# Designs tried in a protein design chat: VH-VL binders against q9vr94. Part 6

Target 1, 124 residues: q9vr94
Amino acid sequence: GVTEEQMWSAGKLMRDVCLPKYPKVSVEVADNIRNGDIPNSKDTNCYINCILEMMQAIKKGKFQLESTLKQMDIMLPDSYKDEYRKGINLCKDSTVGLKNAPNCDPAHALLSCLKNNIKVFVFP

## First folded at step 21 (VH-VL)

Design y2
Fold by OpenDDE, fold request of step 23:
Structure y2 (fold): chain C 124 residues (1-124), chain A 116 residues (1-116), chain B 107 residues (1-107)
Amino acid sequence: as target 1 above (124 residues)
Amino acid sequence: QVQLQESGPGLVKPSETLSLTCTVSGFSISDYYVHWVRQAPGKGLEWLGVIYWQGKTRYNTPFTSRLTISVDTSKNQFSLKLSSVTAADTAVYYCARELWYSFDHWGQGTLVTVSS
Amino acid sequence: EIVLTQSPDFQSVTPKEKVTITCRASQSIGSYIHWYQQKPDQSPKLLIKHASKSFSGIPSRFSGSGSGTDFTLTINSLEAEDAATYYCQQSSSKPYTFGQGTKLEIK
């Protein structure tokens, strides 16, 4: 697995790509999202969607289970993997029935589910 | 190797401004959240504030009117300015790097005494 | 702000003993708690991240547990070098806050 520093760097890159696309999402708000304070708004949801897409976790509002597991195995420190694997599987249906446009509801639902099912949850 | 080091005057008069600088090495200051934490003599740790990416800041509530944290990327430094100091501001001041919510590296700390 | 209360404030123990330090949060913070060790005239050092994850280079005798509001730092088989003040810190919300500290003396 990667180091936490490497994971941090990867996260920063994702933010560097996604934050400029959503100017209403401040660094503070993004950081709060990371800590589990996930507001339900179009801008924040779609920002989250941007991050999740970069992680190959979501595509067109559909959770990508196998892709997520693969990316997790590559991009997480070893100490994170077991808990993440379990949490990811518990959230396999978190996006079912939700429409992606225009509010990126699946992204909000997926992140919320992951946060609720992973004790040590790290998000870019 | 990641290193942080505080520097500045060890003595400040009441009502003046306390100014400190943290010089970092082994990483780019632009890539991390960096914080100031202080510790009064014989007391616990108190979080003062943080500077995020792009120079955004957040201060602890008691210091919002007196505290300014800034970054100089060209020097790989960030600074603390605390105005209108009193004896209560006497403390060891630490700069620290955050990695995923925890402070994984600290400076050695610098004592600042407020005295007339 | 979230208040962290540690127990005990002070503890004196003999080498090779087991000690437990607790940290209680005024509200649920999930696993966003970290433990630090501070020796006299030194800066704090990170011991445990996210309640139970040992930081790099930390001896295995240090461990952490808990979630929500109640957390524990355990030191198994104390060494003389473990004499220090230990702090918990939460990063669930800003302002970040610390416990008041637990001073551990080794007899």
Scores: ipSAE 0.818, ipTM 0.936, lowest interface PAE 0.6, mean pLDDT 95
Fold by ESMFold2, fold request of step 23:
Structure y2 (fold): chain C 124 residues (1-124), chain A 116 residues (1-116), chain B 107 residues (1-107)
Amino acid sequence: as target 1 above (124 residues)
Amino acid sequence: QVQLQESGPGLVKPSETLSLTCTVSGFSISDYYVHWVRQAPGKGLEWLGVIYWQGKTRYNTPFTSRLTISVDTSKNQFSLKLSSVTAADTAVYYCARELWYSFDHWGQGTLVTVSS
Amino acid sequence: EIVLTQSPDFQSVTPKEKVTITCRASQSIGSYIHWYQQKPDQSPKLLIKHASKSFSGIPSRFSGSGSGTDFTLTINSLEAEDAATYYCQQSSSKPYTFGQGTKLEIK
């Protein structure tokens, strides 16, 4: 498994790629999202979508459940895996009914569900 | 392997600027969040502020006008400047690395006494 | 600002006894609570992160629990080297804040 330092470095890369694409999302707002303050606006939702796409957790507004489960077995430290598997499965339908929704709404719905169903939730 | 070490003068006169350096080894200062935390003698821990990956800072509210946190990536150091100090700023000052929301490594701390 | 209140402030404990320290947050912070040990004349040392995850190299006698507003650090069988002050710290919102500390002495 991956160390927490390796997770952190991957997270930094994701923010370094995604944050410049959304200049209306300040560094402070992005860090508040990391701490679990998930606003609901087009700019913040699409920033979140960029991060989730880099994690291969979302594709064209659809939560990639089975690939996410496989990826977390590879990319998380062992101590995180049981909580994440449970929470990821509880969110299996979080983007259903949001096909073609505007403003990156599926990304907001997915992240909100994951945060609410994973106690030790981390986000870049 | 990961180590942080604070350095700077142990005595600062009232109204002057307190300046400290945190030198790190075992990681690059630009790849992590690094925080300053202080502890007045016999008191608890007080968070001062953080520098993010992007170089932006966030300071605790009472320090907004007096505190500057900066980084020198070529020396793998970050620094703290606290202006207009009083006796209330006498404390042990720590730098600490954040890894996923908690402070996993701390410096040894340096006592700064504000006295005439 | 989120206020963390620890209980007790101080406790004198016989070796090998179980010790429970509580931390209460002024608002819900999920599991964004972390516990540190500070021995006399030393810097703080991370014990438990995310309410219940042991940090690397921490003895198994230390454990944490809780979610929301009420959190507990448990020391199953206190040892002499555990004489220290213990702090909880939240990372749910900035400014990050610490509890006032719980000092344990061995009698």
Scores: ipSAE 0.754, ipTM 0.912, lowest interface PAE 1.0, mean pLDDT 91
Fold by OpenDDE, fold request of step 23:
Structure y2 (fold): chain C 124 residues (1-124), chain A 116 residues (1-116), chain B 107 residues (1-107)
Amino acid sequence: as target 1 above (124 residues)
Amino acid sequence: QVQLQESGPGLVKPSETLSLTCTVSGFSISDYYVHWVRQAPGKGLEWLGVIYWQGKTRYNTPFTSRLTISVDTSKNQFSLKLSSVTAADTAVYYCARELWYSFDHWGQGTLVTVSS
Amino acid sequence: EIVLTQSPDFQSVTPKEKVTITCRASQSIGSYIHWYQQKPDQSPKLLIKHASKSFSGIPSRFSGSGSGTDFTLTINSLEAEDAATYYCQQSSSKPYTFGQGTKLEIK
């Protein structure tokens, strides 16, 4: 597995890619999201969607369970994997029935679910 | 602005069910855990239970048989029901939001007195 | 359940003094300890989260430290408005539990 430093570094790269695409999302708002305060707005949801897409966790508003598990094994320290695996499985239906356009609702739902089911949750 | 507000009857008779509502604003109820905590007059804080994502709950052991916590997403409200109350259940009841395992926002609390 | 024991139960202090409140856990809880301030007829207010992180809007005179089983809340240069009861709380495991509280009076 990767180190925590490597994990955070990778997350920062994802943030650097996605944040400029959504100018209405400030660094402060992104930090709040990272810290578990997830607002429900089009810009923040779609920013989250950008990050989740980079993680290969979501595609066209659909949760990618197997892809997410694979990426988890690659991108997380070993100590995180068991809890993440459990949480990810609990969120397998979190995007069902939600429309992706225009507000990126699935991304919001997925991140919220993951946050609520993973004790030590890390988001870029 | 994040806000929680408890409401309900301030007086309940013994053996009856205590029913409270927590109305929240300024955040989505689906994004946060909400807890119920009570405080008997002149005493400390006691954790009662929590409601998680999609209505999953966990209660403190002494209350598992008579405590029910629920959520109404349409009204942006959480509810607490405590059955078979006694004088020992007299307390100020708080609902509180959890962010990363700390209670970052509390309601003002509502006093419930159990008396015949 | 995890038992949190605070010390002291009560303290009377003079303004501008330094106060230290301790919280001991019956087992290791990592950094999942939080401190709250409660004034009479008010709800608890979060001061410090995860042992040492100040909550937003909290004066710098409040600080927290510790890990594992022993934790400390420190208030530097006390003000009259700091008269309150302080509680530690653990979120390491359920049921969540609180310390018995420390009542601080300002002379």
Scores: ipSAE 0.012, ipTM 0.649, lowest interface PAE 8.8, mean pLDDT 91
Fold by ESMFold2, fold request of step 23:
Structure y2 (fold): chain C 124 residues (1-124), chain A 116 residues (1-116), chain B 107 residues (1-107)
Amino acid sequence: as target 1 above (124 residues)
Amino acid sequence: QVQLQESGPGLVKPSETLSLTCTVSGFSISDYYVHWVRQAPGKGLEWLGVIYWQGKTRYNTPFTSRLTISVDTSKNQFSLKLSSVTAADTAVYYCARELWYSFDHWGQGTLVTVSS
Amino acid sequence: EIVLTQSPDFQSVTPKEKVTITCRASQSIGSYIHWYQQKPDQSPKLLIKHASKSFSGIPSRFSGSGSGTDFTLTINSLEAEDAATYYCQQSSSKPYTFGQGTKLEIK
């Protein structure tokens, strides 16, 4: 199975790809988001959207429930799977009604839901 | 196996700069967060700061004017400088690796005594 | 800054008995709490991460529980080598902070 060190390395890649695209998001702000301090601004929301797209969790403002469940089931250590599956399903409707919302609002809603419903949702 | 080892002078005079190096093996320091933590004799643990993947640092609030944390990836070394030291800075200094929110590996620690 | 308060500060305990150490956070930290064991003249060692996940190689007698502000480390059948100081640490918000420690001695 996938190790926590492999997850960490994938996380570093996601930040290395996404953070430069949003120069108004400082490294400190990005790391605070990793800890669960989730602001609500266009730049931070779109940074989060970039990360969630790399996880195959969001596409064009819509939560990709089936893709997320498939990735979780294949790519997480077994000890993470049950809690993640439950929390992911609790968030299935988190972006409903927000698909056309501006400022990457669906990404903010999805990450907030996942962090609230998964004990420790790892995020880069 | 993952190992961290602190090194530097054990004795520093008041008002001078404390300089420590953390040498790591079993992983590349550029791929992980490494933190500095200290422990005054007989006291608890105090978080000093971290360097992130992108090389930016975050310091604990009381230390923002005196601390510098840096990395030399070619030597796999993480360093700490603390300026204007006083007796209150006497402590065992640890470097520690973060993996997903916790410190999974610690160095053995090095005692630094601030004394005339 | 998030203050972590441990209880008790000190406990002298009989081998094979159950030991409970608590950690209270000054604000909600979810499950971003971790427990370390520190023996005299040694560095801290990670025992439990994310409130309840055992670190690799840790004896099953150690377990953690809680979420939000109230957390517990449990040693189900204390052994002599468990004499140490135990620290909780939060990673919910920077600066990261530690509890003041709980010292366990063996009777």
Scores: ipSAE 0.792, ipTM 0.921, lowest interface PAE 0.9, mean pLDDT 92
Fold by OpenDDE, look of step 21:
Structure y2 (fold): chain C 124 residues (1-124), chain A 116 residues (1-116), chain B 107 residues (1-107)
Amino acid sequence: as target 1 above (124 residues)
Amino acid sequence: QVQLQESGPGLVKPSETLSLTCTVSGFSISDYYVHWVRQAPGKGLEWLGVIYWQGKTRYNTPFTSRLTISVDTSKNQFSLKLSSVTAADTAVYYCARELWYSFDHWGQGTLVTVSS
Amino acid sequence: EIVLTQSPDFQSVTPKEKVTITCRASQSIGSYIHWYQQKPDQSPKLLIKHASKSFSGIPSRFSGSGSGTDFTLTINSLEAEDAATYYCQQSSSKPYTFGQGTKLEIK
């Protein structure tokens, strides 16, 4: 498996891509999101969507279960995998019925679900 | 090997500015968050602030008016400046690297005494 | 800010005994709690991260548990070298905060 440092580097790359696209999302807000304080606004939701897309976890507002499980197996340290696998499965329907435009609601719902079902959730 | 090392004057006069440097090696300074933590003699640990990527910072509330944290990428160094110091600012000052929410590497710390 | 309260403040124990230190948060912090060991004239060292994950190089006698507001650090069979002050720290929200510390002495 990958190391936590490798995972951190990957996370940084994702932030470097997504954060500049949403100037209303401060670094502090992004860190709060990572730590479980997930606001519900268009800018923050769509920022989250950008990150989740890069993770191949969401596409056009739809949760990609199989893609996420595959990506998780490759990109997480071994000690994280079992808990993530369980949490991901619990969130398989978290985006059902939600409209992607204009507020990126599926991304908000998915991240919220993952944070609530994974004890040690490492978001970029 | 990841290493952090604090340096600066061990003695500062009241009302002056405390200036410290944290020199890092074994990792890129632009890739990690670095925090400053201090410890008064015989007391516990107090979080002072953090510098994020691209020089963004956040300070603990009591220090927002006095604390400045910066980075010098050319020297692989972080800096701390604390203005208008008093005896209450006497402490061992640490810089520490954050990896996924925890401080996985610390400097050895440097004692700063505020005295006239 | 989130307040962390450790218990006890001080403990004197005999080698080979089991030691338990508790840390209580003023509000739920999930698993964003970390434990550090600090010996005299040394910097803090990370022992346990995210409540129960041992840091690299940490002896197996150290373990952590808990979630939400109540956390424990356990030393299973204390060694003489374990004499130190132990701190819990939360990273759930800023400002980051530490417990007041638990000083462990060995008889």
Scores: ipSAE 0.705, ipTM 0.903, lowest interface PAE 0.7, mean pLDDT 94

Design y2
Fold by ESMFold2, fold request of step 23:
Structure y2 (fold): chain C 124 residues (1-124), chain A 116 residues (1-116), chain B 107 residues (1-107)
Amino acid sequence: as target 1 above (124 residues)
Amino acid sequence: QVQLQESGPGLVKPSETLSLTCTVSGFSISDYYVHWVRQAPGKGLEWLGVIYWQGKTRYNTPFTSRLTISVDTSKNQFSLKLSSVTAADTAVYYCARELWYSFDHWGQGTLVTVSS
Amino acid sequence: EIVLTQSPDFQSVTPKEKVTITCRASQSIGSYIHWYQQKPDQSPKLLIKHASKSFSGIPSRFSGSGSGTDFTLTINSLEAEDAATYYCQQSSSKPYTFGQGTKLEIK
């Protein structure tokens, strides 16, 4: 299975792609998001959206439940999978009603739901 | 195998600069967060600071004027400089790797004594 | 800065007993709490991360629990080699901070 080091390396790749696209999001702000301090601003929400799109978790503001479950099976160590599967399913409707919301609001809603429903939550 | 090892002088005079090096193996230092933590004799652990992936640093508030943390990726080395030391800076100094929020590997520590 | 307060500071313990160590945070930190063991003249060793997830290779007698502000490290059926100082550490906010430590000695 996938190790925590491999999961970290994948996360670094996602941050290396997404963070430069949002110059107003500092490295420290991105690290705070990683640690569960999820602000609600356009720049931070759209940074989060970039990460979630790379994970195939969101597409055009809609949570991709089945793709997320598949990616979880590929990208997470076995010891994480049961908790993540349950938390991901609890968040299946987290972006409902936000299809046309501004400021990448669906990404903020999804990440907030996942963080609140997965105890050992990781984010790049 | 992930390993970290601190090195530096055991004795530093008051008002001078303490300089330490952490040499790492089993991972590239630019791919992880590496931290400095210290422990005064008989006391608890005190977080000093970190280098993030892109070489940006964050220091614990009391040290912002005196502390410099840097990295040399070609030597796989992580360094600490603490200026204007006093007896209060006498401690065992550790470098530690962060993997997903916690410190999964630590160096063995090096004692630095600040004395005339 | 988030202050972590451990209890007790010191405990003399009998082998095979259950030992609990508490850590209380000055504000909510979710599950971003980690536990370390430090034996004399050694560096700290990670035991439990994210409040309850055992680190690789850690004996099953060590477990963690809690969320928010109140956390517990439990050692079921203490062994003589568990004589050490134990620290909690939070990673919810920088600066990262440690509890003051709990020293366990064997009777």
Scores: ipSAE 0.566, ipTM 0.877, lowest interface PAE 2.1, mean pLDDT 91

